VH-VL binders against RecQ-mediated genome instability protein 1 (rmi1). Designs and how they scored, part 14

Target 1, 235 residues: RecQ-mediated genome instability protein 1 (rmi1), of Schizosaccharomyces pombe (q10160)
Amino acid sequence: MNQTTTLSTELTELGVRVQNRWLQSLLDYLAKKHSTGANTTPQLVMQYLVASDIRESTTSEGAAPYIVSEQHNVRIENTMLLQIVRVREIGISIVNQLEYLNDLEELKKLKGQKVIRLVHDESGDEEQNDDDGLTEAQDAVQKGSELKKMCRLILEDSNGQRFWGLERKPIKGIQLSTKLGTKLLVKNVLVRRGVLMLDPNNTTILGGSIEEWDKDYFPKRLIEELKGELSKTKA

## First folded at step 3 (VH-VL)

Design b8 (from r7m with heavy chain S31D D57N Y102W, light chain S33D; framework fv_mosunetuzumab)
Fold by ESMFold2-Fast, scan of step 3:
Structure b8 (fold): chain C 235 residues (1-235), chain A 123 residues (1-123), chain B 112 residues (1-112)
Amino acid sequence: as target 1 above (235 residues)
Amino acid sequence: EVQLVQSGAEVKKPGASVKVSCKASGYTFTDYWIHWVRQAPGQGLEWIGWINPYSGNTKYNEKFKGRATLTADTSTSTAYLELSSLRSEDTAVYYCARHDFWEGYSYGLFDYWGQGTLVTVSS
Amino acid sequence: DIVMTQSPDSLAVSLGERATINCKSSQSVLYSDNNKDYLAWYQQKPGQPPKLLIYWASTRESGVPDRFSGSGSGTDFTLTISSLQAEDVAVYYCQQYYSTPTFGQGTKVEIK
């Protein structure tokens, strides 16, 4: 019990409020499976925490208050622990995103075959009959850079409440390829029309993922989701 | 040491429900997930779903959604599978199996299995 | 769903000889992020529950004899029993856990 209390206190200082039952279960598991319980550190607990579902591992003290679309210019001063359910790029058209993601998927297939492409001289570049003009998406893929303009997130708290977060300023580590279940600490955040206004000053990325949510998601299942969204808009 | 002991064979009529139990011992029940898998005579193994005994959270194979209900009683370290609206095609051996979710085995790696429960749906 | 196909359906091998069982998946079960193959092998004897032998395609479960080995990656996997013993007579199943779990149809190993 004393070890559970000490770890819980130290994790709270890191912005994470774990359920005592969850922490005790982890310590019991580590003692029996890995003989680790005697020397468990907050850092080791965090490794398991960021791979967990915070609805099961953390308390409601880190949860968001009730957030609705009618709330405008409301500030949430407390620190919230949230996990990423979905990432969408809203500054770039779905059509252009699909072009980028399909190109990326094809490149991943080619890497598996260790395909080596030769650089063509000026004669080979003269006729580009078989190549499309470089779009922003194709250009990004060729340069090894990801498309990023402005991400909108679906976030979830420890109570399972889901709401939107919007990048008002670029946050390093938030992009289409960000793993589902990634943990965020959000503090002193402005809410506009029910959406959390995120920026580097109010958002800290703890990392992690939920393997079940993320595995095989990027880019394969993301492509499927975006095609579905496009078909519903008929645009 | 670790054991999953299932309830005995059942014979049911079409349209009935069956409830199979899986009693765990030799480990802390809430530290592992329990999955249910069936094997029809002459066919392969088929995943039904899983339950997290700690939270009560469940996930079902879409094929069984609406007919299967997974529950767990932590006071008795027992997991249950209830299958309703039974059809002759549900005749199978039903297994419970343990999953060590802490190490990230995605959808389920089964280190220990129950002995199986034969459910026969006839007449 | 990922479809798992085993070959052969049955195999008769003399005591002390090598037994090999193949398992093929309809899609890759290799996860690029951790470079692991989500593939397991189980042994089932009549009247007994299945027993885990191999996971991550090639990692032997604790207590499993050295004569059992797993190999392969992506979509093509093999279970090898280097020197068949009488107690190895059983049905062997491969299983992927990359997505919703699916199993091969099983390979029955018998002594000649």
Scores: ipSAE 0.455, ipTM 0.735, lowest interface PAE 3.0, mean pLDDT 86

Design b9 (from r7m with heavy chain S31E D57S, light chain S99D; framework fv_mosunetuzumab)
Fold by ESMFold2-Fast, scan of step 3:
Structure b9 (fold): chain C 235 residues (1-235), chain A 123 residues (1-123), chain B 112 residues (1-112)
Amino acid sequence: as target 1 above (235 residues)
Amino acid sequence: EVQLVQSGAEVKKPGASVKVSCKASGYTFTEYWIHWVRQAPGQGLEWIGWINPYSGSTKYNEKFKGRATLTADTSTSTAYLELSSLRSEDTAVYYCARHDFYEGYSYGLFDYWGQGTLVTVSS
Amino acid sequence: DIVMTQSPDSLAVSLGERATINCKSSQSVLYSSNNKDYLAWYQQKPGQPPKLLIYWASTRESGVPDRFSGSGSGTDFTLTISSLQAEDVAVYYCQQYYDTPTFGQGTKVEIK
């Protein structure tokens, strides 16, 4: 059996229809980096696919139908493969979001700093002091997740069509820190005024990112984008 | 064996244009991005831009935008850098270098380099 | 642009001794999603193109001797040559590939 055909069939069962050219290029690349054989599984291909731009890596078979703002109460029964272009929290004021994000940026800087020495009268354990810092950062992240109310997404399909998705019920893994380019499978979704109504029953998160979009985005560039949006709404 | 072979040295007058070639061999040309980097005499390395031969997409360092043009000919496995409106400050060795886009986000990890092309701009 | 700063500008080390070169980036080059530092080290000998030594801050390129090692994360990086050989006399450059590529100014390694 042709390895490309076998892999394509198995990926299709996972809801992903890859471009043959892209898949063959990946297999050629992997053969150069690793021994040809057991190294190439559908799971390994998925690792590269979720890191890819689906406009290049997948076919139009997983694309959305043409979506317009006049479509109201229309159901798309088919499964679509989509990637996240942007995430916005619409249930919390931009001012409160900026406060949270600035705190996260400070914690990220602190975590990244090399701490050579910190002396304590009762204990000289530098590792313990580092662990305390990490725990505080984890607490801040957990507190951040408590601020989540309702996300609105810009989604993109394999044809480059962009449209809105609204989180009508909380979906675990969808939040401001969700990586740009994260892949979603969406099926049996209701469209209201051109917006996909997302919930845990119709949305599956495959993960991944497009590194070119996501690099240095959270929280730094997101902060800059939100400041720009705040400035426009104040006018 | 992977090789990037560049065209020979060029001497140009200020205001002229120069076109440097970089012929790739020993690998599938469309699987790797090609970057261009220059080095003025006694100075460090300065990135000019990259081209993805598969898509034809390019990115330029803002400093060279409007003066540099990157192209690639997949039938000959050759990448080109054209630099216009040359100035004495453009005197440098120009390198092409290969980068693998499957290794994740990377704007300029260079695993193989061409031998360099000296471009001299003098009046 | 991410600014890369190396220290020292030049370094004289006796044969067989340890050489250490530092590199600082103006912002973090660590990508949290894949936990990789987008930092490379190159060696350049006179009249030759640069040669890749280290990528992902600490991964040695195929064919590079094990006396070369990279370390560090985020904004502070180090290239170490554990036992300097005569053939190691060169200029060494750090480079970030997190954003549009930028290089350090170079560190010249010479024999004492």
Scores: ipSAE 0.006, ipTM 0.455, lowest interface PAE 13.8, mean pLDDT 82

Design n1 (framework fv_mosunetuzumab)
Fold by ESMFold2-Fast, scan of step 3:
Structure n1 (fold): chain C 235 residues (1-235), chain A 122 residues (1-122), chain B 112 residues (1-112)
Amino acid sequence: as target 1 above (235 residues)
Amino acid sequence: EVQLVQSGAEVKKPGASVKVSCKASGYTFTDYWIHWVRQAPGQGLEWIGWINPYSGDTKYNEKFKGRATLTADTSTSTAYLELSSLRSEDTAVYYCARDFYEGYSYGLFDYWGQGTLVTVSS
Amino acid sequence: DIVMTQSPDSLAVSLGERATINCKSSQSVLYSSNNKDYLAWYQQKPGQPPKLLIYWASTRESGVPDRFSGSGSGTDFTLTISSLQAEDVAVYYCQQYYSTPTFGQGTKVEIK
């Protein structure tokens, strides 16, 4: 038995159907970069897969077919491997989200300035109070730690088909800062009007990201996207 | 915020060993490989090896095999480099650096420790 | 091991002018299966660790000003600073990650 066949079988049992050519390329990469004779486990392959684009690394061939349509309400009993294209918080107004995200960005800038000052000041002057702006930013961030009511996702499968996903109950690890390209395993999911109804019982977060999608996204590009959406709504 | 904080400068005699620490914070320690890179005074950068904190697996540059040992303590989110049989040519700033991608090692580095100067002198 | 060679060793450029640094690898760092060049550029200021500027030969790291750009493929790569600023005075290193990571010898950029 070929090593790729053994790994493919084991990965399929985890709900992941890898493309044989992608897996062969990964094994060649590992042989070039890592010492020969290193054990390639399904876990190691999964570590590379969650950072990949599943349109390139996985396939729906051999899986039970499914159809998601706006015209039908159905249950998809089969396991779906999906990657996150976008996350939106729909239980909180865009204005409040922008306030939180702008405060978060400002806090990041203030922390940068403080670190630079500390590098130059060995004697420190902490007996004097901090900048009031930092305290306000921290208070805003603490208020924003509650910024999770109900997320709506744009999800993508191995064929590039996109679906709406709606968080019916809070799922740990799904929020505005969730990395783009994060992989989800969804099973026995109810679909209503073309929307996957997600909850902790039917959704497993595998993790990962697609670096090209996620780089510079949170919070700067997300802020830009939300400003655009707000402008269109009030046009 | 992601930070890698290294232990302080060391002065060692030829033949001694040194152990440098690198404490990670602001991310899940086991999700990223930690690499070690050194820089001799006025010289370029030289890769020593990597450790996968999740598995404990390591890989070394052939130049350092037998002298360098990489370890990680997941309970304290700390990576370690131990270099033995020190020579004057091992005088360098030693950096820990996080691999760029979560879950695997490319040998590309996004966050670096501040560096630890190791001086080997008689 | 793949040997990385930079040119020039040092470069003095007037403020606001273009700075160009070259990097050559002893073998191709282009991986045919994914068509990506495993090449990065770092900036290092005295007393500081290196800072990632560019990866995959031409992708700019988050927070890096757009005056920094990378180009090239296979064995010949270029880092360009379109309009040199005072804060850009540093040593610049190319790095391959196609195999065991190796770095160029560095190019020192100074203001004229």
Scores: ipSAE 0.000, ipTM 0.415, lowest interface PAE 19.0, mean pLDDT 82

Design n2 (framework fv_mosunetuzumab)
Fold by ESMFold2-Fast, scan of step 3:
Structure n2 (fold): chain C 235 residues (1-235), chain A 122 residues (1-122), chain B 112 residues (1-112)
Amino acid sequence: as target 1 above (235 residues)
Amino acid sequence: EVQLVQSGAEVKKPGASVKVSCKASGYTFTDYWIHWVRQAPGQGLEWIGWINPYSGDTKYNEKFKGRATLTADTSTSTAYLELSSLRSEDTAVYYCARHDFYEGYSYLFDYWGQGTLVTVSS
Amino acid sequence: DIVMTQSPDSLAVSLGERATINCKSSQSVLYSSNNKDYLAWYQQKPGQPPKLLIYWASTRESGVPDRFSGSGSGTDFTLTISSLQAEDVAVYYCQQYYSTPTFGQGTKVEIK
């Protein structure tokens, strides 16, 4: 009771409005996992929150107002807690994105192949140092950096409302590999034609993910989604 | 009010370069992309490219890649188009236009400069 | 490049009558993720820059009279002026913004 009230108040100061039932369940879990009388901090609660689905863990008070495509030059002054449903790079062609993502997937296969050869190579006809595939990984990382121009997000609030967010200015941590279910705090944001105009001043990345959404997503499922989008435009 | 004011008319010889300016006022210059579009006399509109004044990033229409250079000076809120190796076919009114973000994939132009006539003649 | 083709090239309409302009894209400009058509219409009067009239195929820009309407989806689009007024004499351009932006060749609207 007292602990949940104190934690709820402190979390609200951080822009997060948790469901009392969710918080109580977490505290019950932690009490059983550790000894009774354990001190739970807002930081520990946040660790679990960012891995949760905010539709279940947070209240409507942190939700967005009703957002429609007809809203133009409307400012939402309140702080909203949002989770990322999808990330797309819109400043770079889908073809170029697919080339990069396929390179990443192929590089992962090559690294697996090299590890197997190093561990289970039973041939003794040569004693040469194996060339590490690290440079290929570095090249893939460099290509990833070059692919960031402007991201478009599908965002979801605690009520399950989905809407668009556009990266107006580069936000560190927003990219194609950003985990699905990552939590954002957005405040004093301009809405243009129903799209949230995001920048580093109005957007704070809390991190986290939703395991169910993000499992096997990057880059494999993203590649399939992009192929689907490309094929519809060419058919 | 939002305004884009372009430099005056230019007359150039074939093979020369021209640099057209577009001074923005009435809004935060770095919050919007600037596009360049040209229109030859009696013809339709042709997109040249865009610049993001915040980052300096640019994108060019393949037709103009290597001949057009887009730059922006944030201290004066001015965008520039430089076109090199001019031909008579480059005679056109050149417009700067502000990118209105309706969606990130949207190249929509809500405010336009008044246009700059560039004439290429011997 | 997506090629935009307008029809007709020119149109003469009596004051108060309906004007219809067609625009066809060489490939679909419908974006599957948001189910929106990336198609806009512009009006250009002599000596002036173009003015945005319609975006998302059918959404009217603020300040544009309700006699202007857009319709269509995918590859076939229409701009309709329900009751032509004298100030509507202009060249009208469709534009796709699904990819690298391209414009139609324009349709000139004149009074009969």
Scores: ipSAE 0.005, ipTM 0.458, lowest interface PAE 13.2, mean pLDDT 82

Design n3 (framework fv_mosunetuzumab)
Fold by ESMFold2-Fast, scan of step 3:
Structure n3 (fold): chain C 235 residues (1-235), chain A 124 residues (1-124), chain B 112 residues (1-112)
Amino acid sequence: as target 1 above (235 residues)
Amino acid sequence: EVQLVQSGAEVKKPGASVKVSCKASGYTFTDYWIHWVRQAPGQGLEWIGWINPYSGDTKYNEKFKGRATLTADTSTSTAYLELSSLRSEDTAVYYCARHDFYEGYSYGYYFDYWGQGTLVTVSS
Amino acid sequence: DIVMTQSPDSLAVSLGERATINCKSSQSVLYSSNNKDYLAWYQQKPGQPPKLLIYWASTRESGVPDRFSGSGSGTDFTLTISSLQAEDVAVYYCQQYYSTPTFGQGTKVEIK
């Protein structure tokens, strides 16, 4: 209990309210894995937490309740821990986004070929002579850096409640390639018509992902989702 | 030591339901997910679903949705599989197995400990 | 569903010799972001439940003899028993957990 109480207190000060049973399970796991029984830091707990589903690992118990309503503009003054369910770029057309994602898919194929050549070949001459592949890779990187305009997010809290989030000002690390399940701390956020108004001053990216959600997502599943959305907008 | 002990063999008629139990001991029941896997006579292994004993969350193989129900009782450290609308094709050994949901940063659905199995026979 | 195919269906090996079992998945079970292969191997003896041998394609479970090893990546995997013992007579199954768990049909290992 003493170690779980200390860790819970320190994490709560960061805006993260951990479920006691989840924390106990993690401590038991770490003790078995390292065979030492050494003390666990809040930083180590955070490394595992950002890879967890916060519906399983965290709680809203002890936090001030909040209501997100489409009918009212309100400010949620407390700190919210949220995980990303979906990311969409709303400042760029779906057609242009699909072009970018297809370019990234081709870049991933090129990287796979280079890895295979490095494993089996003693020299790297083939890499230098792949002008078409290098040109495509360079083009994809340039397009990626310029394709970030304004993201709209679906966010989820510890109770499984989902919220729309809108990137009102660019937040570094939020883009189409942001992993599903990435954790955010949102503080003192304005809610407008049920949408959280996000900016660099009220949003901290903790990182992480949920492997079950993110596996096969970018760019393959995202491409298919966007194709579906494009089809509906043209009806 | 970790142990999963399952209920005894069952003989059921077509159309009936069966409920198999799996009692866990030697570890904290809520720290590990319980999966159910069946093996028909002379055939391979087929995954049915999982339950998280901590939350009560479940996931089912599409083949068993609507027929299988997974539950867990934390007070007795016991997981249950109920299979309804039984057919002769459901004759199999049913296993419970545990998986560790804190293996690194990844939740791997591989099974470190298995119950001894429960034979369910569906006959006229 | 990802279909797992093992080869051969049965294998007879002399004591002390190497046994090799192959497993092929219909889709890659390698998650590129963490560079892990979502593949496990089990041993099943008559009248017993399956026993975990290998997970993450090549990580040996605690208590499993070092003569058992797993290798491969993506779609093609191998379980090797470097020096077959009498106690190793069993059916061996591969399992993917990249998506909804599925198992191979099994490979029976017998002594010649």
Scores: ipSAE 0.006, ipTM 0.486, lowest interface PAE 12.0, mean pLDDT 82

Design n4 (from r7m, 13 letters changed; framework fv_mosunetuzumab)
Fold by ESMFold2-Fast, scan of step 3:
Structure n4 (fold): chain C 235 residues (1-235), chain A 123 residues (1-123), chain B 112 residues (1-112)
Amino acid sequence: as target 1 above (235 residues)
Amino acid sequence: EVQLVQSGAEVKKPGASVKVSCKASGYTFTDYWIHWVRQAPGQGLEWIGWINPYSGDTKYNEKFKGRATLTADTSTSTAYLELSSLRSEDTAVYYCARGHDFYEGYSYAFDIWGQGTLVTVSS
Amino acid sequence: DIVMTQSPDSLAVSLGERATINCKSSQSVLYSSNNKDYLAWYQQKPGQPPKLLIYWASTRESGVPDRFSGSGSGTDFTLTISSLQAEDVAVYYCQQYYSTPTFGQGTKVEIK
C-alpha cells in the first residue's frame, strides 16, 4: 500500500480529507529534509495541515453545503472542516474592547523598546486612588485577563465559502486573540438564519493558524478594523 | 538546478504597459510563492507583490495596487508581472524571487532570484 | 509599514578584519507565537540579484560561508563578517518579513 493512501485513510478517520497533490508535495519536502523520510505519521501530517490553507490542502468533501439560507433553520449533520477568518467579541462594547487592545499594544511597545514603566506611574502611596480610576479593559490587562463574553466568527471552508458562526456557549480557545486560520471541526451543527450555532459539543478546535493572515494582526490590525467599525456606527 | 529565468530588457513610453516573465525550473512550481521586487538605479529594493501559483491568490503592496497584475501559468511554470500606466519613476530592474520554504512558514525570505529585467520608461 | 534603517551607509574594512552592519526596525519583528524574528540579510554584488545570507535573524542559508553570522532580536539586528575576504565587497541589505516586506537602505562594504 502506497504511503499516501495509508495516510489519507487515517486522516479521514480524524475528520480531515487531504488533497493527494498537497500530501505528495509534503512527503517530497520531508524526504529532502532527511527528518522522517518514507515513514511519516498522521500526527506529523496534521502538524503541517493545521498551518496550511485548507482551500489548498483539503478536498471539498469536508466543505459546507452550498446553500446556508438565512430564511431557514437547518441541521448540518456531517462533519465540516473550517478555518477562522475573523473573531469578534459581541458581548462587550467596541469602545471597551479598544481600550483593552490599545493597552496591550502599548505594553508590547514598552517591552520591545526596553522602556520600563509600571502601573501607578504617579504615587505608589496612593494605591487606593489609582484603583478607583481603572477602566474594565485596563483592569483586565493588568490582571492578565482576556475580555470574553460571546464571540462571533467568520468561518471558511475548503471551497472558500464563508459563513457566520456564533458562540452560543463558551468554547475554550475561542477569543479575540485566537489566531487567524485556526482549524475547527464542526459536526451536528444547527444553522439559524444562515449562522452556525457553535458550542463545545459540536465544535472541536484543532488549532494552528495561517501565518500570512495572523502575523501583525493582533492587536494592531484588529484595532484598526474595530475603529473602522465604530466610525460607521457613529457616522 | 533550481533557477528563475526572466525575459529581456524593455523600453516603454510613459502611459504604456509592460509584461515581464519569469520561468521556473528545477523544482515543483506550485510549492512556492513567486514574489516581485524592483530596484531603481542606485536605489534600494522595493517589494511589489506575490502570487501563489497553486491557488492563483495574489497580494500587492498598496503603492502598486491597481497598476500591477501578477499571474502564473502552471503548464509552463512561468510567472508574469504586468505594470500599467508607466511613469519615468518606474524605470528599474524588476526581479522575480522564490519565497523560501513554504512549509516552514518563511515564504518572504527569498532564496532564489531571477537575473532581473531592466525596464526603461522614457519619452 | 515597518521602516528598516541600516548603519553605517558605507564601511571600509581591511582584508581579514571584522565587518559589522547594524539594522533597526521601527517596530518589533518578533512573532510571539513561534518566538522567531522575521528578519533576513542579503548580499548584492554589482550587476547581480541579491543573494540570501541569513533568515530568522541568525540562521545561515545553505552554502553561505560560516564567516557570516546574524544576531539580535526584536528591533535591533547585526550582520557580522568575521574575516573579510575580497569577494565580500558588496552592498548588504536587511529585510523584515513580519508584515509587508521592507528592506533597509543598504550598507556598502569596501576594502580599506
Scores: ipSAE 0.352, ipTM 0.722, lowest interface PAE 4.2, mean pLDDT 85

Design r7a (from r7 with heavy chain S31D D57N, light chain S33D; framework fv_recaticimab)
Fold by ESMFold2-Fast, scan of step 3:
Structure r7a (fold): chain C 235 residues (1-235), chain A 123 residues (1-123), chain B 112 residues (1-112)
Amino acid sequence: as target 1 above (235 residues)
Amino acid sequence: QVQLVQSGAEVKKPGASVKVSCKASGYTFTDYWMHWVRQAPGQGLEWMGYINPYSGNTKYHQNFKDRVTMTRDTSISTAYMELSRLRSDDTAVYYCARHDFYEGYSYGLFDYWGQGTTVTVSS
Amino acid sequence: DIVMSQSPSSLSASVGDRVTITCKSSQSVLYSDNNKDYLAWYQQKPGKSPKLLIYWASTRESGVPDRFSGSGSGTDFTLTISSLQPEDFATYYCQQYYSTPTFGQGTKLEIK
């Protein structure tokens, strides 16, 4: 009883409105498996919350207004809790993105292989080959830093409503490798033609993921999705 | 003690539907997801989908999503699986199985199983 | 879907024997982020439901006898019964839960 009220209040101060029944069942689970309810902190609850599907764990109080997709130059002052369904880089061509992502996949497959590096007439296997810009694999990773121009997101609220989000200004932690199901708090956001205009001042990244959505997604499944998108433009 | 008790055997004709029940006891029904897995005679186990008893949210395997409906009644701690447009190759034992949804994966790991419901589809 | 292949399809053994059953996945079920293998083993006796024996490839479920052990990682897994008892004659299934759950075809353990 008392524990759920205290935790709900503290989580609300963090911008998260959990369903009382979800919170109670989590406390019951934690008491049986990991700790007593009396030892549960808001931080521990947040670890489970950010790994959850907010359609199941949170209330509609944190949901977007019903007509977001129909709004034009309207500011939503309320705080919304959202989860990331998809991330796309729209400032760079799909062809260039695929080149980078295929290089990352190749690097992953070549992991653990040693390359002899010749420097000033000396050679030998390095314990690690990641500290130099002379390897093809490292160059591919380095090129990845150029892929952060402007991300477009598909976001979902606690009611399952989906809509677009666009980086108006770069947001640290939003990139192609951002995990699916990552939780965001968005407040005082401008909506232009149904798209949320995101920037560091109106967007807070809570983290987390939905393991089912994100497992084996980056970069393997993202590559397949992008190939499909590219092929449709030619059909 | 955890128990999952399923409804009795069914015999159906092709094109009919069947609804199997799974009554849970010995734990809080809404704390664990309920999955459905079937086993055709002499064949392996085949996952069909799950329901979150707390929210009612479901996920179905692509092979069944056009024909399966999973529901629950929290007042009697019972989950249901209805399969429509039955074919002869739907003849199988249908199991309900419990999964802990706080593990951070929605895919099934099944700690307790119902006794199974035999569904025979014949002309 | 990830395809699970078990071998052998059947095996004859005597009480007291050491028995091994193998399971191969068409793709790795090792998740790099948490370094866990999403693989389980179940026992099914005739006319009964499956019973969970092992999860995370090598973690024994509560109440399962010490003679059952799991090993392996990635794509190749083994279930071992160190000293076969009369109640162990059953069909054994491996299952991956890395993605949409899939099961092996089963290994029937029979009395020799």
Scores: ipSAE 0.020, ipTM 0.594, lowest interface PAE 8.3, mean pLDDT 83

